# VH-VL binders against Type II restriction enzyme TaqI (taqIR): the designs that were tried, part 14

Target 1, 262 residues: Type II restriction enzyme TaqI (taqIR), of Thermus aquaticus (p14386)
Amino acid sequence: ASTQAQKALETFERFLASLDLESYQQKYRPIKTVEQDLPRELNPLPDLYEHYWKALEDNPSFLGFEEFFDHWWEKRLRPLDEFIRKYFWGCSYAFVRLGLEARLYRTAVSIWTQFHFCYRWNASCELPLEAAPELDAQGIDALIHTSGSSTGIQIKKETYRSEAKSENRFLRKQRGTALIEIPYTLQTPEELEEKAKRARVNGETYRLWAKVAHHLDRLENGFVIFRESYVKSIELFLQKNAPTLSGLIRWDRVAQEALTAP
Short names: E, the ipSAE of ESMFold2; O, the ipSAE of OpenDDE; V2, 0.75 times the mean of E and O plus 0.25 times the DockQ between their complexes.

## First folded at step 4 (VH-VL; framework fv_remtolumab_arm2)

Design e3e (from e3 with light chain L94W; at its last look DockQ between E and O 0.01; V2 from the best seeds 0.00; counts 0 for: pae E 10.4 > 2, placed apart)
Fold by OpenDDE, look of step 4:
Structure e3e (fold): chain C 262 residues (1-262), chain A 119 residues (1-119), chain B 107 residues (1-107)
Amino acid sequence: as target 1 above (262 residues)
Amino acid sequence: EVQLVQSGAEVKKPGSSVKVSCKASGGTFSSYAIGWVRQAPGQGLEWMGGIIPIFGTADYAQKFQGRVTITADESTTTAYMELSGLTSDDTAVYYCARHYDYYEGFDYWGQGTTVTVSS
Amino acid sequence: EIVLTQSPDFQSVTPKEKVTITCRASQSIGSSLHWYQQKPDQPPKLLIKYASQSFSGVPSRFSGSGSGTDFTLTINGLEAEDAGTYYCHQSSSWPLTFGPGTKVDIK
């Protein structure tokens, strides 16, 4: 791993550790005003990449969320005003602002988690990783390059909902490529093991998540991050299997085949 | 460091108007909310209204609607509060205060402006 | 509007003693309650935000708790410099409102 990549990871983790997650949860958790997709003009992804994906910088710095939101708010004033008038007619600006702020926070947290994976990968793995807003637009979080192939990755948060997800855009556009679901959970291994013991059904699923949880770590403020063992396990999995991978590789297969040991 | 500096004390006659200024420095101005809170002598705090400068539209407490006008000048990072139809009941210290948005606590305050209304 | 009440109105306390101030809302405001300290001839200062989160620079002896309608500000070991009036503030609904204040004196 390059010194630059390690430094980027460390700096980013310090940033994540500085977040007042409790405060943000209290403020934003009950707010669900803006749940629709934002128009292109208000899409925060490009700005999030600009401010938080700095893998090539020697001395990266990261904005606090309030500062980021403030920047976004000002930058997107005109589109925002039109958006508000169009979609939130009769609502106060304060009401809409809070809604957008909450939406952006949730988006930011998701993106930060994704970026941590990428930063960790760059610091610990040899296979090249590509991350860009354009990839996100295609439904993947990053692209990992192996000899003769590219594999998409997508962070998948723990869900027990059987909702049939529509086919991933990435897979639709790039037939023959593989998309790997990268499982992510906020629960501890112990919590998941306890649930497995008490579960009448799907105990094995909880155990799989427990395996995943062993490869995760928690910052002092509660932010869950990826351990080196996580990305190294995935890298090994790709090195062994990438030429034969196609389509969607579900999280449970990844957990079982790549994340079998803590 | 964020600072809010208000205009000086005012002595006004009943029926007149007063305009208090609040100059912000050391931080972002346009996207934060500036609120106005007054405090009568020996009394508690009363929210009058606020503004997010970038929107240019102020929100007011119903009690002051029609008498108070809150504005902001982004070029000078200054907020203003104008109160008309002054009576002795309007004698108070008037504070400007900043908060991230209307749902946050006020984290920075001006030094206050004493407005005295007397015949 | 949401009406906030505080108890007690006044408290005289010996240094190092524990001080407890309560704030009650006329209706549930979740955690959207903030606490301020105001000293004579000074503007209020933010102490606690969202019921229990200490603001930057606030001594650890200050803490807040509560949710819904009942909230408490606690000063564990009152210092001489803590003399002043404490206000609760709700930001849950319009208009923004403040409690009547609790004056804390040092014996």
Scores: ipSAE 0.006, ipTM 0.496, lowest interface PAE 9.9, mean pLDDT 89
Fold by ESMFold2, look of step 4:
Structure e3e (fold): chain C 262 residues (1-262), chain A 119 residues (1-119), chain B 107 residues (1-107)
Amino acid sequence: as target 1 above (262 residues)
Amino acid sequence: EVQLVQSGAEVKKPGSSVKVSCKASGGTFSSYAIGWVRQAPGQGLEWMGGIIPIFGTADYAQKFQGRVTITADESTTTAYMELSGLTSDDTAVYYCARHYDYYEGFDYWGQGTTVTVSS
Amino acid sequence: EIVLTQSPDFQSVTPKEKVTITCRASQSIGSSLHWYQQKPDQPPKLLIKYASQSFSGVPSRFSGSGSGTDFTLTINGLEAEDAGTYYCHQSSSWPLTFGPGTKVDIK
C-alpha cells in the first residue's frame, strides 16, 4: 500500500538482478574450506541486516557482495586473527579469506532470499512484519503481527535445512505461538512436473513443490524471488488461522493450505 | 511457439448448453492459466473465468457462477468451457486465452468460437 | 467488482499524430493494468502489461503510463495499421474486468 515500501522492493530487486550469480557460483561452489561453526564475534548476520534490510529508508541503496565482505572482514581483524590461529595454523591468510568469502556468500544468498519475502510483504500486505537480527538469533526470520497475536516465519529452501535448530529456540520461549515454514525451490514448475511424471512413488511431493514454484518468480539472472501471490496467500492463511495456530507449521501444510491457486 | 486452437462455431437453441474446447500446443500447459473471455456482437470483452490446470480448480466471475464449468485435461493439453441455460444474450464469440496466473495479462489468444443462440 | 472506463469512446486520427487513450479504475489497482489492441474479426493482442511494460514485439510507438486509478496508453506517431479498438484490463481483483474499448480510425 505504501509508496516507500514499493520503492524499497523495486530497489532491492534491482540489486538482486545485478548479481552475477554464475560468476559467484563458479568462484565459490568448490570452496568449503571453512566448516567450523563461526563464533559470535564472526557472525555476519548483524552486518547483513545493516546493509540489506532497509525497510524504513525512503531511497535505500545496497552494497555489492565484495564491498559487504570487505566491511565485515575489516571490522573483525582481531577476532579473525584469533580464529585463524586457532583453526588454520599454518595456512595463508589468503586461503582462509577465500574460504570465509565463499561461506559468507552462501549465507548472503540465503538471507537475500528471505529479505525479498519481507520486502514483498511490506509492499503487498497489510499485516505488519518485523525483521531484525535479534529475532533471527532467536530462530525466526520475521515476525508477523495479527490483532493481539503474532506468528514467526522461517524461509526454507527445498534442498537446504541448516537453520532447523534456531526454530526450536523460538517455540520453546513462547508457548502458544506458531512458527510457519515458508518454502521455496530453485526448480521451475515445469521441471517439477516432469519429475512428478517420472516418479512412481513420490510424485505427489513433486507436484506439491510445483504448486510452491508457481508462486515464485526468477529474475533474469536466475535469482528466485517471491511473487505477490505468495505473500498474499500467506497473509490470508494467517488471517483465517492465526488465533488457533501453535507450534511448527511445516512446509507441506503451508503449501497445501495456503499456497493455492490465486 | 504457443498456439491455442478452439473448436468450431455452434448454433444452439435457448435452454441448451455449449461446450467449447481450447487445445494448447507449443508451450507448457499445466502451470499456465487458461481464461475464457467472450464478446457479444459489437460489444466489449467480458471475462468468464479460468483454470490453472496444476491446481485443478476453476474460478468464475459471479455473473456466470452456476452456469459455467471450466475444466482442463492435461493429457490432451485441452481446456473446456461449458455454458448451460443458454439465452439469446449468450450469443457471442468465445475466446480462450493464456496467462501465467490471474495477475498477468493474456499473452496468447485462441481464434475464437462463435456461438449463436436462436429459437 | 472494479469498473474500468475509457476515454474517448472513438477517435478519428490523421496518420503520424499522437493518440492518447485513458483508462480509469473505480478503485486503486496499483500497476495491475494491461492494454490490448483488437482488429476486426481478430482476437485481442497484448500491447502493454503492468501499466508500462511493453510486450514482446510491440512497436516502440506504443507506451503506457499511470498507476492507482488513472492510466494512459499513448501511440506516438499513429500508423495506418494501428486502426482498431483498444481495451484496458485490470488484474488486481476478481472478477477480472475490461474497459469498454476505444475505437481508433484513420482519417
Scores: ipSAE 0.006, ipTM 0.559, lowest interface PAE 10.4, mean pLDDT 86
ESMFold2 (binder alone), look of step 4: mean pLDDT 92; pTM 0.931

Design e3f (from e3 with heavy chain T28R; at its last look DockQ between E and O 0.01; V2 from the best seeds 0.00; counts 0 for: pae E 18.5 > 2, placed apart)
Fold by OpenDDE, look of step 4:
Structure e3f (fold): chain C 262 residues (1-262), chain A 119 residues (1-119), chain B 107 residues (1-107)
Amino acid sequence: as target 1 above (262 residues)
Amino acid sequence: EVQLVQSGAEVKKPGSSVKVSCKASGGRFSSYAIGWVRQAPGQGLEWMGGIIPIFGTADYAQKFQGRVTITADESTTTAYMELSGLTSDDTAVYYCARHYDYYEGFDYWGQGTTVTVSS
Amino acid sequence: EIVLTQSPDFQSVTPKEKVTITCRASQSIGSSLHWYQQKPDQPPKLLIKYASQSFSGVPSRFSGSGSGTDFTLTINGLEAEDAGTYYCHQSSSLPLTFGPGTKVDIK
């Protein structure tokens, strides 16, 4: 691991730690004004990458969310006007702004989690990782390169919904490649174990999540981050299995094979 | 500061059992792994098994399967290692050690418990 | 199980000299290799985690390198207090295993 990568991780973690998650949750949680898909011109991903993916910088700095949002907003006044006219005619400017602010916050939290994985990876692992807005557009969070192959990764938040998912765009475009789901949970191992004990059904699933949670840590403000053991385990899994991986590798398989001590 | 304190030295007869305790303090207990490592006189380190208390189930080295039982009491933050069917080959210093997970190194160690098996 | 070997078994070194200890794994373990120092009548102490990361409080003269199957512990400028036995440990898979140890003595 390069000194630069370690510094980037540390700086990013300091940024994450500086977030008042409780206040943001209180402010944005009840706001669900803007739930529709945003037009391409209003997609915040490029801006998020610009301001928060700085893996190659020696002294990265990261904007606070408010500043980020203001920047995003000011650069997109025209498309915003069109968007508001189309979907929110008659609504106050402040109302729509707050709605978009909440939407972007939720997106930012998700992307920050993703970036933490990537920063941690760069700091701790040897396999090259690639992250870019274009990859996100393909439905993957990052690409990890192994000898002779590339594996897509996607952060998978804890869900117990059995929804049929459509085929991932990345997998459709690159046949023979693998996409691995990286399980992520906000619950503590203790919470999950208690749920497992009380569960009539899916107790084993809760226990599996508990094992995943064991590879996660929490900053002082409660932001959940990836431990070194997490990415090291994934790297080892890829080093051993990447040539034989194809298609979607579900989170439970990843958890079982990579994040559970054999 | 994290501290692991083990029970005192034991002298045992062949065929008997020994149970060593390891009291953890100064940190989280339930979500951290406790491993047991023994060292025969003048020999290297040998992992016997480990437990993550919250999960309740222990993992064992194959060599000791059937003879060793590792348990943890979350209420007292104490881990136990019981070894049965003792022979002279089991004479060793037994260490408990903490690591965040099986994937990580042992960052804290107990002082060791000397177990002597003699007729 | 993954078998670890170490080289050399023993070495006597003059203070301030460089010491190199190698550890080899029977199969690839990525970077899941840790180094310990043990002094007589004491438990082992963690020196290096994940092949190259120094543990807290460890002097800068200790460093680790390697990946896959071959790993190296280096002591740049051996001090008298560095006398002891050094062990490598793999955590890539169960059962956890240790190297046989390298005894370092001071001339």
Scores: ipSAE 0.036, ipTM 0.670, lowest interface PAE 3.5, mean pLDDT 92
Fold by ESMFold2, look of step 4:
Structure e3f (fold): chain C 262 residues (1-262), chain A 119 residues (1-119), chain B 107 residues (1-107)
Amino acid sequence: as target 1 above (262 residues)
Amino acid sequence: EVQLVQSGAEVKKPGSSVKVSCKASGGRFSSYAIGWVRQAPGQGLEWMGGIIPIFGTADYAQKFQGRVTITADESTTTAYMELSGLTSDDTAVYYCARHYDYYEGFDYWGQGTTVTVSS
Amino acid sequence: EIVLTQSPDFQSVTPKEKVTITCRASQSIGSSLHWYQQKPDQPPKLLIKYASQSFSGVPSRFSGSGSGTDFTLTINGLEAEDAGTYYCHQSSSLPLTFGPGTKVDIK
């Protein structure tokens, strides 16, 4: 809502638009990804917040991915050596470095996506939003504070399969709170509407995703971002419902009630 | 500014070894790859292998496997290439060059080290 | 091992004219191809990375295109200082390999 927040959003969007996504995809697509769980010492999340979540700065600047990765790597030489020796004996360090780079790039893209929601929220909405690596570690992307309560959000990428039945860590630790799924798709409304016309069983699901896609936008380089209409629709939904929300609020309810409303 | 400075020219007899140094300055050393590329007189460029110093383990072209040893010393920011069992076919200019990783282009090159193998 | 070929081997060109150099890979390498200029008695210098991305400080007369197996370096408006040998280099798989070079002279 502030001029500072609007400038931060614009600067972050210019950063996102500057990414050569096709080159990164070509570089990392053929690379065997490091799949092992990273120990806490190697967690990139604090670094991602430090370098990319700069909502309170007047004229923030954002590192390119390569410099970010170098900073992350160089701070962690000893635990990296221990991790590599434990899981990758017999492999060259160059191979493992590239695999970790590919993994961290995918993590960074996911985090940049959720940060765009948060920057857009700060620029367009009145309800306060809190984002921090400690919250992300609990399994939520941000907290939105309403009168008398707080609601967690989590970006939910498009899927057609049932999720695992495990309960979210945030919900387990703070019983009586709510977590809403924020649906996100890389497909265009036109692609999804075509799939809905051809579907025998799941046509309404494709139509809901098409409604979601109408509230998303695409930068020239193809990076998919959240429109102002997206965050304002979620804010209205929370203003109406947050006092009575509890537990997990699934993406399809959010899409139906928030994103298809006038 | 990034600079790579190599050791001086060498004249060697067949069957001996040569060790070329490559000192880096003006940039990050440990996290960038250093490659070794040679060029025989009137010929093109041939990649021999490379190292990312922080890892300490080198990768080699199969043609040179067993004859070449590539190492790095982080404290002096210097990479080394040692080639053994020299023949006249090894007469070439040997370059070190830097790239961000193996899949990037070589952005900075050393001045080259001429190695002449003659009887 | 991925083999790169270049055409032509040699090209003599009048100043201000266009130079076209091609590089072909023995199998698809996507856009993982880089171009270098080497002047006499000097190390190579990076011109173009990832088929089409100009390296910092490279004059705009140099451009690259292509993907898969066929790539082109273009010098639009050759200048005297552009004389030298041009190499392509693939970074899709180890071992890293270079093309045989294209020598460009000024008429």
Scores: ipSAE 0.000, ipTM 0.405, lowest interface PAE 18.5, mean pLDDT 85
ESMFold2 (binder alone), look of step 4: mean pLDDT 93; pTM 0.949

Design e3g (from e3 with heavy chain T28K D59N Y103W, light chain S32D S92Y L94Y; at its last look DockQ between E and O 0.01; V2 from the best seeds 0.00; counts 0 for: pae E 8.0 > 2, placed apart)
Fold by OpenDDE, look of step 4:
Structure e3g (fold): chain C 262 residues (1-262), chain A 119 residues (1-119), chain B 107 residues (1-107)
Amino acid sequence: as target 1 above (262 residues)
Amino acid sequence: EVQLVQSGAEVKKPGSSVKVSCKASGGKFSSYAIGWVRQAPGQGLEWMGGIIPIFGTANYAQKFQGRVTITADESTTTAYMELSGLTSDDTAVYYCARHYDYWEGFDYWGQGTTVTVSS
Amino acid sequence: EIVLTQSPDFQSVTPKEKVTITCRASQSIGSDLHWYQQKPDQPPKLLIKYASQSFSGVPSRFSGSGSGTDFTLTINGLEAEDAGTYYCHQSYSYPLTFGPGTKVDIK
């Protein structure tokens, strides 16, 4: 791992640690004003990559969310005008802005989690990782290159919802490639173990998540990040299995085969 | 036809404040942005900020942030620009102008208000 | 902020000649560029909106073109009444900005 990659990770973690997650959660959690799809011009992903994916920079700096949002907002008057006219005619500035802030915050948190994985990977692993807005558009968070193949990864948050998941766009377009679900949970191992003990059904699932949780860490502000052991375990898994991987590799398989922490 | 009529010329002392009014007639006042642009003698145009009356919140150029306040009264279809902490550098003709739409070019302009700041 | 530059700064033109004024943006602004004419002791007047759309009442001799970063205002056959200063203006992002202006005089 390069010194640059380590510095980037450390700086990014400092940024994540600086976030007042509680305040943001209180402010934005109840706000669901803007739920429609955003037009391409209002897609925040390119901006998020611009401001928060700086893997190649020697001294990266990261904007606070408010500053980021202000920049995002001020950069695109025309698309915003059209959007507002179409969906929020007659609404107050504050109302629309707050709605978009909330949406972008949720997006940002997800992306920051993804980026942390990537930064950690670059700092700790040998296999090359590629991250770009274009990959996100294809339905993957990053691409890891192995000898002779590329594997897509997608951060998978803990959900107990049996939602019929549509086939991933990436897998549709890239036949023969593998997409690995990277499990992510906000729960502690202890919490999950307790749930497992109390569970009448699916106790094993909770235990799997507990294994995952052992590879995660929590910053002081509550932001959950990936430990070095997490990415190294995934790397080892890929080094061993990449040539034989195809299709969707579900989180439970990853947890069972790669994340074997007690 | 849309018309913007501004308040009269002002002579102000340094450190004081000036409030310029812009009365709009004709058209839809609430749904179109009113911007303020000033022009120092012999100089170019400088955007100060603007407001969409129906939104009630103004946007400002960073240069004037904290020193300028733009408001709009829908009932009287009048926009206001207040500039505080005046210096000689603020001597200029101040224009109000209406955007064609929220963020479009300025299709209608006031006649301008000359503000002179002198000791 | 988006910086607009104009060329030339000044132009003295014989009546009926073609005048070309260019405006360059520091970044791509699509078509969100507008052109104004200002005469002495008068407010600016909108000539062209969104790079190429003539505003109502503007003579046909005025035309605009361009997209992205490079824009052009053309006066085909300058009239004496066209003397004044021409400004480009972007409304793509905050803060709104203007070009420095191009003064056009009649010889």
Scores: ipSAE 0.021, ipTM 0.554, lowest interface PAE 5.7, mean pLDDT 90
Fold by ESMFold2, look of step 4:
Structure e3g (fold): chain C 262 residues (1-262), chain A 119 residues (1-119), chain B 107 residues (1-107)
Amino acid sequence: as target 1 above (262 residues)
Amino acid sequence: EVQLVQSGAEVKKPGSSVKVSCKASGGKFSSYAIGWVRQAPGQGLEWMGGIIPIFGTANYAQKFQGRVTITADESTTTAYMELSGLTSDDTAVYYCARHYDYWEGFDYWGQGTTVTVSS
Amino acid sequence: EIVLTQSPDFQSVTPKEKVTITCRASQSIGSDLHWYQQKPDQPPKLLIKYASQSFSGVPSRFSGSGSGTDFTLTINGLEAEDAGTYYCHQSYSYPLTFGPGTKVDIK
């Protein structure tokens, strides 16, 4: 693995470990005041990639969330004013600012988790990975390139719900390609194995999530990250199967076929 | 500012091939996801295919599958469209155009390249 | 393949009047519908993206609406330079397709 990629991973993990997750949860968990669809001008993805996806920098550093949010806010004073006037007539700017802060924090945590997968991939794997805000906007967290093909990935938390009848926009336009779901859970393997033993229904589902959890780790502050075994298992799965993969490859197939018990 | 400049007009015989170039300038190469659209005399617009470099492959309309090859060269920021087995029905103006957000609308268009197929 | 149809095929209108052009898709395409203007001997120009969003520098007299299968381009107060052919275009799935065009002349 390259020295640059290993340094980037280590620096990013130190950033994640530095987060006071308990304080942020107490501050933001009760705040759900801004739930409207954000207009394109307020999209935080370009800023999140600018400040947190630095795979090609020699000596990357990462902004704290508060500084990131201030930067995002100050770049967008006019579209923010228009958004606030349209949806929050009569509310204080401080009220709306806190609501947006809480919302962007939840988005940032999701994006930091997917970036950890990507940094770990670069440090541990040989197949090239590509991530960009334009891909993310189209429903693709990253592309992984194999000989003669490319496979999209989406990082999916255990509690997500996919719309059963909707076809992914990427898959509609890149026929003959595949999109694989990369599952993660905040539950420990021990918790999930215990639930599987006690379950009257869905016992196999809990066992599959336990397989996933065995390939995850937890930083001291509780932030869940991807182990090297996770990305290497996905790489082997792609090396074996990429020529025949097409369409959406759901998390349970990934857990069954790629993520064996460590 | 994005600009697309195409190669010049061509006169071809039936059964031959034509290769049209599309030189992109302005912005990063990723901003040059390129589609190809043709327009026969007095007729509407017909999408032929396109190439989106970040995805690494070209897509083709079924009508042209097997006859058209679309490529891109990042070092020269140039896309190419080659159409083989020409007939008089292929007489048209051929446009390259940049995709908005990789595959949505076409926000910048080349000037067009007239291809005339006659014996 | 998604077929787009346009109505009318041709429209001759007095300056300053309202022009309405419709586009219908053979299946639901959400808001993945874009409108272009083409003048003789010129490439098309993007007017409206995502059914209703004006592209940069497009005069405010141009607007778009609709979703699903039925879409409308409106020119509110036609000017002489607006004469030309108008196309709708879907980006929902490959192959990308265009409507057959609506020619607008000044009467």
Scores: ipSAE 0.018, ipTM 0.584, lowest interface PAE 8.0, mean pLDDT 86
ESMFold2 (binder alone), look of step 4: mean pLDDT 90; pTM 0.924

